# Ledger of designs, part 6: VHH binders against Ribonuclease D (rnd)

Target 1, 374 residues: Ribonuclease D (rnd), of Desulfotalea psychrophila (q6ajf4)
Amino acid sequence: MKQENIISTTEDLKKIVNKALKLDAVGLDTEFVWERTYYPQLGLIQIALSDEECYAIDPLSIKDLSPLGELLADRNTIKILHDAPQDLIIMSQATGATPQNIFDTRLAAGFAGSISTISLLQLVSEQLETELDKSETRTNWLKRPLTEKQLSYSLNDVRYLRATRVILLSKIIGPKIKSWLQEELNLLNNPANYSTIADESRYKKVKGVNKLDRKSIGVAQEIATWREQKARELNRPRGHVIKDDILLEIAAIRPTRPEELANTAISTKAAERYGNDICQATARALNKKEVDLPHQQKRSQLSSQEKGALAQLKELITLKCDILGIDPALLGNSNELKKIIQTLYKGKTTHMRQSFGWRKEFLKDFYQIHRDTI

## First folded at step 1 (VHH)

Design b9 (framework vhh_3k1k_2)
Fold by ESMFold2-Fast, scan of step 1:
Structure b9 (fold): chain B 374 residues (1-374), chain A 124 residues (1-124)
Amino acid sequence: as target 1 above (374 residues)
Amino acid sequence: QVQLVESGGALVQPGGSLRLSCAASGFSFSDYWMRWYRQAPGKEREWVAGISSDSSYTSYEDSVKGRFTISRDDARNTVYLQMNSLKPEDTAVYYCAKLEGYDRKGYYPDFDYWGQGTQVTVSS
């Protein structure tokens, strides 16, 4: 056991944070367990002040994590993470602070001639010629005492982040690409990233919901809303209340009586426990006026001209990204690119990330050409 | 379409052994992490075991560690759970799950849970 690297009191946390606030940049990471609960269970927070000085903060022992919140919100000390969003959400929830001044090495890799989906292990191997342990990633981070292996593994997740950032920035040559990266990093400062999405919007995340008619989508919305509330109440994963496929089956039949649930694959126990709630949710949807039902996002088929424009967009992105040394995935996935074409040609009002900022700048010539064509 | 079919559940005496199978279809089986879950009467569904896409990593709930072994046969698109030294506390419906992806920091709760499960009953 290497207990000297573990911070277990608020006083010691304050000491480490005070040291961190005097530095230009620190590495951060979290370990958590998120399998049987609605909220992730925070196990460890790792911090690297240098490659020689790394600590594991024990949130199970420290009642007040607010000193960490001061570091997270600090605008003068850069916090370096690999694939930051989930770690920042967890730390924001634990500290009450909104993260500021974040550097995501996964995002930066995409601007530095690598891919934006690269793992930390691969990135550190490629950039620093250092091999990190790829031991079992599914360990019980809530169990104490920590093993030497767990502690060593967790500290190595942050040890090289400062060096990695320096190298990545050296590979991004020119003020324009650096400004694009900074714009993307600044999005992580937005408080909206650290708020849960509204329960009534959760149905949008259910794959296949748009294949239902509008009345059934309304039922799906009410059931998904209820499911979120029940999952939080019980502290269970939403799928352990009702799986997405069962939710879709229920929405399709629109049950008004619990016995109608027998027409779905819902378990006898779940039907017994939740049948009345499900029928009440269905009734709420069926009592809504047509105008209040969710709008169905129907699959739209592209015309031959629109398919040609999409092919041109993909080619432009590929060629320009090759020249600039940035990952095409940063411009958008296939569905997003299709949405760009639909917006341009069908005159639809669409809010998309490609309509502002650096992506708009990247695509400005494409927009100009096609605006002049149509 | 993705489909997982569990089988092998039975009534067993305490101390007995049983092997559960999960036949997978509709996806590139060798590319995905697989898990076993169980749900006892009146209790929450709990994780039992997991195996990585390349079989290099396996993990177990503490209560089954040393008694249960997860394995996979990619040529047959099948995941197995070998259960030894069964206890009355192991009585549950066992479910196979396909994970949509793996995060180095752990797994997320929104798993693909498939099939009707297979009932294991360990007599008192």
Scores: ipSAE 0.007, ipTM 0.214, lowest interface PAE 9.9, mean pLDDT 83

Design c1 (framework vhh_lunsekimig_d3)
Fold by ESMFold2-Fast, scan of step 1:
Structure c1 (fold): chain B 374 residues (1-374), chain A 120 residues (1-120)
Amino acid sequence: as target 1 above (374 residues)
Amino acid sequence: EVQLVESGGGVVQPGGSLRLSCAASGFTFSSYALYWYRQAAGIERELIASITSGGSTNYVDSVKGRFTISRDNSENTMYLQMNSLRAEDTGLYYCAADYEYGSLWEFDYWGQGTLVTVSS
């Protein structure tokens, strides 16, 4: 790779963006490190204007990435990525822009007779008969100068995205499936995808929190809120403050004194560093009125009737997907399908991606059994 | 880009052993729960093993006592040690990670799968 393929100034970035905005579609990718920080650290942004004109944008050298934000938010130029969500979040954070007009080739592969979990390497091999090198996936993208091999590797991640999109669209059967893909791609335009969830809601993401009683769930909420704030303050992953399993142990014992943390698997260093904060968080939860504590949302096991309905749902999805040439995984994972059954049988209204749009249309005949619920 | 790459599959005789690896990149590996799924020919994927960020494990009954899931956070790699393999264990093995950031819904990230064939 030549030095002219590296963009290191805002002025050169503006020139490349101006060219991109005149095109119907460009390929995009990012390289980042997310090992020891609260937010990912952006190392590189790749852009392909064509298979012969590709550039590596250096975010460590360019302090103003707003021109990239203009491209990211542009409704006339399609941005093609493979497995877009993570890259879009990182670019949205770096530019302040909300992504618009996105084409995710991994998602499209699932509608085009392939699987929605396919890697870029396998997809390009299958669709374009081109073999890509993956030897640099574990490199330190924050280190400079980049090697010729790193640069060559990075540009090949975007070089074939435009061609791949054309081929995938040609393999999608019928206008209905194309409209379903477009609905799914349009979800990537939603600003909610790029907003952080409230710190007070992070406890809901701790696996096993619903096994605790209400007071301990309250403690878990306060500790999880504190942990997010501390992790952000220190610029460290939340697990480096305390791991989820340790958080659950602490919530279960509800420590009133730092010495009680010895009854958990928390390290001596973490207990010395955070013991007072953890006990204060516990006290905040214990001083709340019962009505203000989170409700326990215990996941009920399925009844025999509900298990039968789940089996019917899974069979319907498999058979219909085989006919339509789409990946069953696009309809939902096993946990999501169980939630559909629980919602239908328990009469609860829960937000599910299967309750709207193309997935609701796909499942409409199944929902006719309980048409007033979903 | 979040990537999961499985390896270690192959052909083995009943009663044999295989060790599957799942190499991860593009996310804070140590912070996520990780899963092994199995898909037999023409059937849905079944969750067979899980491991939390703290190292707690869970298994489906059919593999309990025969399979062991583990993780090496320093190498960003998850493993599935499979012992006493049976013909019924034949299938594609997928690793997966739950991910959510700045979203109202959860995204599952999956590898491409590695084929295990128990020949009798």
Scores: ipSAE 0.005, ipTM 0.426, lowest interface PAE 10.0, mean pLDDT 83

Design c10 (framework vhh_lunsekimig_d3)
Fold by ESMFold2-Fast, scan of step 1:
Structure c10 (fold): chain B 374 residues (1-374), chain A 118 residues (1-118)
Amino acid sequence: as target 1 above (374 residues)
Amino acid sequence: EVQLVESGGGVVQPGGSLRLSCAASGFTFSRYALYWYRQAAGIERELIASIWSGGSTNYVDSVKGRFTISRDNSENTMYLQMNSLRAEDTGLYYCAASPYRSYLFDYWGQGTLVTVSS
């Protein structure tokens, strides 16, 4: 019943986990708030042992979530999620465990004749002819007590995951497509997915940073590093310290004095608060030897021949995916496909996910044609 | 109480045959899509065969032509006829049931061991 659906102690969590570890598969989901803090704040963890036995785990009441980590890392019990990566990162951080044996229904939908961007609501509607209510998606999941309606609706995110997995697998016929899905799911087991990137590498995630010259990229690196440290210190989102577009403006002008920040869109209050830190970060970059500055990696536009090859690649993907019942998006986004063409025509072995595994197998004939023909 | 119970596993020589059964209780069998999964040591559980409420069947390529899935709705039982067994067919075989239209739940059996060995 109502009270039996909420797990608020470590001992009760251990009981549910021990029960889950005896099952083939369980559904998992998280609710979190990530609007005002550096790290996401975990509000709920939902688990489905069956469509009739679902629980909401209360991380605000449970001091030790390590029993959940044992389930997350277990190689015998499949953890079924829809759009797994973010939920897995949050659970990994909360438990200290590396996820193993994951089934992402969003990925599986892409191999089962649907689209890999499908929502859980649409997937359950299409596959199980069931309509899910999502009226509580904007709930503040840190607020207690939860209403019965909020609790009930949160459990719907996991209730049908086991049934959804079974139906999707019934539509993925043949060892080749099955192995491709397994390769994709196995990527979720990689510990690298759950480690943080170094602060000094964070600038690489700022869209547009490669359009700056090398000195300005160096400034962007130092400011992005400082911004990560300040955001953690304040426990606030990095964008609440300095937004990416403002960071790029600052890096472009390379301010040596706080007054020069007036030439950017930075707020007066932020300029007053952080001006000295920003100028010190700029000075650190400007004092580096040229060999120690980040290399500028600007992508050139495709030639006419490369554009023709890209069009052929897209046609091949569309045709072959239609025959195999696979979502073309699983092969790569537009930027990745452009990178394939540039790598192929420049004759360089660039690290890209399409150079190995099932994507390499899928594209083998295209690669052969363009290596032999120019 | 809803249950799926597998039977018919055992030890057989390569080229031999086995028939697995999956008996269901506690639900309306005729409205369910039914599945056979195989779990080999060190390998994730894989779907090998399925049969829909209307009788349509599907198989993974590695078992196609050798295995036959069937159902008897009056007996609430599905079967897997396994012919020309190979060493790679060794594993735990699980049945599973999922509703298509009338009910929303999934059920799994406990598994039955098939060993193909000389």
Scores: ipSAE 0.000, ipTM 0.097, lowest interface PAE 24.2, mean pLDDT 82

Design c11 (framework vhh_lunsekimig_d3)
Fold by ESMFold2-Fast, scan of step 1:
Structure c11 (fold): chain B 374 residues (1-374), chain A 121 residues (1-121)
Amino acid sequence: as target 1 above (374 residues)
Amino acid sequence: EVQLVESGGGVVQPGGSLRLSCAASGFTVSDYELYWYRQAAGIERELIASISSGGDTNYVDSVKGRFTISRDNSENTMYLQMNSLRAEDTGLYYCATGYEYRSKAYEMDYWGQGTLVTVSS
């Protein structure tokens, strides 16, 4: 590979962005390292203006990436990515821009008769009969100079995205399904996707937190909040401060003294280092008024009638998706489908992605039938 | 279940050799920097050897040239070959894993239970 494919100055980045802004669509991708840090470390940004004109942008050499931000936020040039959310978050953080006008080939593949979890390599192989090399997936993208294999690998990840989009759109028959895809793609324009979850809300992501009583959920919230702050301070993954399972054990016992941490699987060194912080977090939770504590979201088992309704929902989704040529996974995962059933049988309106937009339209007959029987 | 299990400790005469092994389960060692720590009676636990995922090794001066740290990623195991053992090498030996750029005990992800090495005649 030639060095002219590497963009290492803000001036050259501006030139490439100006070319991109005159095109209907460009391919984008990122390479990053996210193993031992709180934030992913951006190593490379790839852009394809055509199958023959691809560049690797070096964020280690270019400190001002704002010209790339102008492209990301542009509503006239489509940015094509495969499995876009993480790449968009990283580029949004690096540029300060909110992405607009995104085409995710992973989502589009699900609407075009493929599985919505398909890899770029599989998609390109199926649609273009081209084999992409994946040998560089485990390399250190922060190391310089880039090897010829790293550069070649990175450029091939964007080279075929424009062609892949054209083929995917040709396989999606009818204006209704194309409209549903566009609605799904438009969700990627939402600024909320690119804001960090508030520290005090991180406890909601801890699997099993809702099995605790309300006081212990309060403790879990305070410890999870502290853990986010400590992880950022140390620039480490949150699990390297305290793992989720250890956090739940601590919240259950509500330690008032560091010695009580011996009743959990926390390591001796972590207890020694963080014991006082953990006990202070516990005290903050225990001093809260009942009304200020998080609400417990207990998940009850489905009744026999509700299990029957869930089976009917799954059957309807499978049959209708088969007819329409779309991936059933686009309608929701197993937990989301259970929530639909529980919401219908409780007679409550709960915010869920299946209660609005194209998914509501897809499920409208199922909703009508089951509301009438409840 | 995530654990590190040490083996190979024992009683040996001065000038003798021992090979310590540390078998990992529930995760892959190839992703981590690997460490051997030693804790003697009345002395703080000290780092004696490390090996990066790329194979770069470091040793404390007192064991340099006598001890060799190695890894076998296919067996998910790390080793410490100890030669020309001295009375001052007596202690509890711990294997540990952590961040590739950290050799500090507080940055360790996982610890073994320790294996006792006694050098005496």
Scores: ipSAE 0.000, ipTM 0.123, lowest interface PAE 18.3, mean pLDDT 82

Design c12 (framework vhh_lunsekimig_d3)
Fold by ESMFold2-Fast, scan of step 1:
Structure c12 (fold): chain B 374 residues (1-374), chain A 121 residues (1-121)
Amino acid sequence: as target 1 above (374 residues)
Amino acid sequence: EVQLVESGGGVVQPGGSLRLSCAASGFIFSDYALYWYRQAAGIERELIASITSEGSTNYVDSVKGRFTISRDNSENTMYLQMNSLRAEDTGLYYCARVTYELGSYTYFDPWGQGTLVTVSS
């Protein structure tokens, strides 16, 4: 690898982007560090214009990445990535652009007779009979200068993406399966994918929150919301502000004075630093009307009949996927399939990915049979 | 790039033991619940073990008492200690993270490449 393959100025970035916009497809990837900060720290962006023409874009040297945003949002040039969502989110944040016309080789592999969780290394080995080195997975991508080995490693993540896409498309059976893949890929164009979740909704991700009474859930919501703001302000992981288990303990006791935090496992330093903020958050929750408090979510426990229906669903998916040559995992993980059964048997409508589009079409006969059984 | 790299699989006799590792990069490891899934030929991927960010564990009944999931946040690594292995444990073992933190795109579980465990010839 030579240093001439590194793009370190806005002017050079514009030249590469202008060249890319004249092509039908390019490969893209990112390297980033996300271990001690609230937001990921972008270290490198790789682009492949062909198997022989690949570049590493240096975001530490280029302050304005908006030219890359023009490529990312372009409807005529396909951007090929492997396991696209996280890379697209970080590039969207860095450029301000909404991704368009994306091809995810990980998704495509699942529709092409392989598995939807396949690594790039394994996919390239299987489809192109080429061995890739993954020895640099723990590299500090923020350090400069990059070694020739680090650059070579990074560019191999994009070099074969164009060829891989062509081969995967050749293995997808029939126009129906191709339309299902395209529907799945089109979801990556949705601007909603690139907005952050609301701080007020973050408490829903705290395991054990639904075991609290409604007033304590309200306290947990206010504290979780405050914790997100504080974590962003400090640019630290949320757990470095307070851990989820401590948040649940605080919500259970609903402290009105900082001294009451001694009844939780919160550290003395954290209690001194955040005690007043925590008590203010608690007061906000306690001053809400009951109608404005979050509702408790029901537990996901299945009856014996519902467990039988789940087993039948899993069997149907396995058999039908075997016939169609697609990965059963594309239909949903076990928790998602349990939600389907609960929706059908308890008469609740849930907005889930299996209730619309190609997955609904795949499962339509199962839905009809079990809706009629109840 | 979010990456999960599984290792530790191999061929082992019934009653034997293996320790699987899942090395993670590209996300705040300590913030996420992590999962081990298993897939045998012609069968759906099955969740076999989970560990929360707080360290709480859960197991599917078929492995309970035989398998132990653990995590080392300082090394960004999750483990699965597998004891008293049976022929039915044969399969490709994946580690997974269920959600992305900075977006509304919740349809994908970022899973690794897997590591193959074969019990008996």
Scores: ipSAE 0.000, ipTM 0.244, lowest interface PAE 13.8, mean pLDDT 82

Design c13 (framework vhh_lunsekimig_d3)
Fold by ESMFold2-Fast, scan of step 1:
Structure c13 (fold): chain B 374 residues (1-374), chain A 121 residues (1-121)
Amino acid sequence: as target 1 above (374 residues)
Amino acid sequence: EVQLVESGGGVVQPGGSLRLSCAASGFTFSSHDLYWYRQAAGIERELIASIYSGGYTNYVDSVKGRFTISRDNSENTMYLQMNSLRAEDTGLYYCAASPDEWLYLSDFDYWGQGTLVTVSS
C-alpha cells in the first residue's frame, strides 16, 4: 500500500505550500463537522500536488494556517475543488485569506455536457472510469488518530481533481463557452462570497417566513437577528436556541409579554430563559417605520400570457443548452425563470443574475423579443 | 422600489481626491453588505471595495491604502473616499447591494446607474 502523508506543523505546511506555489494547479478539499456548534469545526484539509503526491493537513495540530492562506490568495496557482463555495468559506475563515484563481469542477461539469449538481464520486466515475470509496462520508473527522481508511478516503477526494479539470476543459464546446465558464469561476474571487451573511438577513432563510404579514415578517427578522447573536455567543446551532417553526409561531403572534409565549410550542425552559429577549425583539420590529419593514416576497400567479412566455423561455433554454452542451440549471431554477417573466411583463428594471454577463448574452434574443411586445 | 444612486464623480488630476456617495432606498440598508465596482473602457466590471453589515471592509490590492469605504446606516448612504488617484482609476463606479441568500456575485439584485471618474492632467 502506498503511504500517505499527514502535515502536523506550520513548518511542514510552509514546505508543502512552497512546492504548490511553483505549480500551475493543485487540488484542495476540506472535511468538517457541523452538528453541535455555531461555526463548522474544521477536521482536515487535503491537497494534491499531483495524483502521486497528496497530503492531509491537520488543523487540530497546526496553530498557524496562514501559509495555506498564501496559497488560497495566490493568483498564479489555480486551486481545483469540487463544489468549492463551502470549502472556500471554511478555509478563508481559518486562514483570513480571500481565495483567488479557483476552478470548481462542479460548475465546469455543467458547461462540459454533464449536470451542475453532480457529486465528485459520480463525476470521477463518469469522466475517469474510477470508483471512489464513499464509506467514510459520515465519519467523525475530529477524532484522532485518523484511521488508514479515513486518510486514504480523504486523499482520494483531491487526487483526481487535476485530471478531472483537464478532461472537463476538453469537453467544452468552443472559446465562447470556455469564456462563460471562466466568467462564472471568476465570481469565486469576490471577497463578498466569504463574508458572513448579515444577522439581520438570516430571517430570509426561514422557510415559510413569506407567508406572514409584513409586521410579523419584521418580528421574524428581529428574532432571527437575536437568535443568530445568541447562537454565536453560546457556540450552538441556531436551532438549539429556537427552531425555525417556533420562530414563525412567535412572529405570527407578535408577543409583547413573556406569558404570551405559552400560545406557542416553545419549551418552558426556553420561554423562561429567552422570553424577555424575544419580547424586546418584537418591540423593536413594531416600532419600525413601514418603509423599513422587510419586503414580502409574495408569489404572484402568472397570467396566461406570462405562462406562455415562461414556456417559450424554457424551450429556448433547453434548445440552446442542448446545442452548446450546457446544463439548463446554470441559467436559473424554476423560480428565477418565473421572476424573469414577471419582471419583463411588469416593466420593472430588476438586476437579477440573468440581467448581467454570460446569462444576459445567452438570453439577449429572448429579452429583445419580449421588450418589443411590452 | 429598490434604488441605488451614485454621485461624486468628476475629473481630477493624478494624485487628487474624490469622494463618491451611494444613496440607497427600498431595502433594509443596515442589514446588507455593500460594494463598489469599477468598469474601465474595454474591461469587465471589477469589485474594488466591500463593506459588510458588521463594519468589516475589504479592498482589491490596487486600491488598498488609497481608498476607504464607509457607511452611514442612519442616512442609508455608502461612501468611497478615493485618495492618490492614478490614471488607471479612470472608469465608471457602480454601487451594489447583494441579496443575502446567495453568495455568488452573479446573484446581485441591486445596482446603481454608475458615476464617471476621470483621472487626467
Scores: ipSAE 0.000, ipTM 0.121, lowest interface PAE 15.0, mean pLDDT 81

Design c14 (framework vhh_lunsekimig_d3)
Fold by ESMFold2-Fast, scan of step 1:
Structure c14 (fold): chain B 374 residues (1-374), chain A 119 residues (1-119)
Amino acid sequence: as target 1 above (374 residues)
Amino acid sequence: EVQLVESGGGVVQPGGSLRLSCAASGFTFSYYALYWYRQAAGIERELIASISSGRSTNYVDSVKGRFTISRDNSENTMYLQMNSLRAEDTGLYYCAKGFTYSSSGLDYWGQGTLVTVSS
């Protein structure tokens, strides 16, 4: 309806931010395109000051988004998002600010008797009995001018967030469970969430890397590090430099000469363009001492006793979550739960999110039982 | 299915002793760790003592050296021997197997057994 809802100047952005900073809570969302570039391309930022007062901020027209950064970092105004992490990373990059005082309705739904993977559309339908329109076709959020349908669609992503937060908080059982949600939300304040993962650690995200021997894992680490740097340099997705499956093939054969790349499914063009870089990365890995190579252990099978303990852990989580209105997925996925069991039976303290904070409190009696059971 | 029945509570003077019993049924007793919880007026239920399947014991600092937890797997019974009782030990005592968590707001306990130490 009103194009007046579009904010296209830094002065108008400052006015909206000044209004927002006087409120207890605002809704936020982003629309972006991430198909052909290393970094996502921000198309739109939506803000809801109330159910009646919503704005679309145009980052293509406003190059200085620092006023939005002041709101994002403000400790007195709550910023409500649904599935916040990616939107917060994009807004942090665009503004230079570290997000503070965030409320993620996806996380809150998981503490309020729903599932922690729920879509905004389903959550608003479930909690407010309001049906949001679905688009059947992909929208290019970088195209201007925006259609009335695009604007209406984008503003619906924030319009109901303030009301949704109030309802979700009313459905959480007692002050203890509310404190557990707040602990989880406070993790979004950590500046480490908004810094890039170290290039040297990117190999850990490659599915199947732990099936390689240690020397090949070292090669995978060096190639993944190089690939990140090259993808940023070219402003292309990492898979457009080389795909993960090709990276694993290269790491397995450990090429010292570009001609050896013919033993992999790498394209002729990529082999011609990157062959020397790939072989140099391989050489760096092969020149490392054994003690400097990454340690990645293959999956081990659980013993019969450990399988019994895992079944008891899963049963405990299911029963306790059902009573407390907490989504079991918030305690950990299947692989994380297996790691808990293996850690308890080893008698070692390991880095896992279930060893501290509210998850440790939730699992405290289970740890006491099974740490001592043999 | 699972039943835990507390007994042995009563009224005692400061410095006195009591032995609490927890009779269990409906599960393989020898496999599970077992716990004593205490609920005092105005305070959430607190874990005071535990005993593992291997008979390893743990106590909250306020009862350490005064209370002794033990188990008899042949009788499916857990005990809490309470010596040198103090007024602050007054409360309802609950036993639990494994998955009972007072701090989480779960309540799978029976009526408990009342211990009153005159102040």
Scores: ipSAE 0.000, ipTM 0.110, lowest interface PAE 22.5, mean pLDDT 81

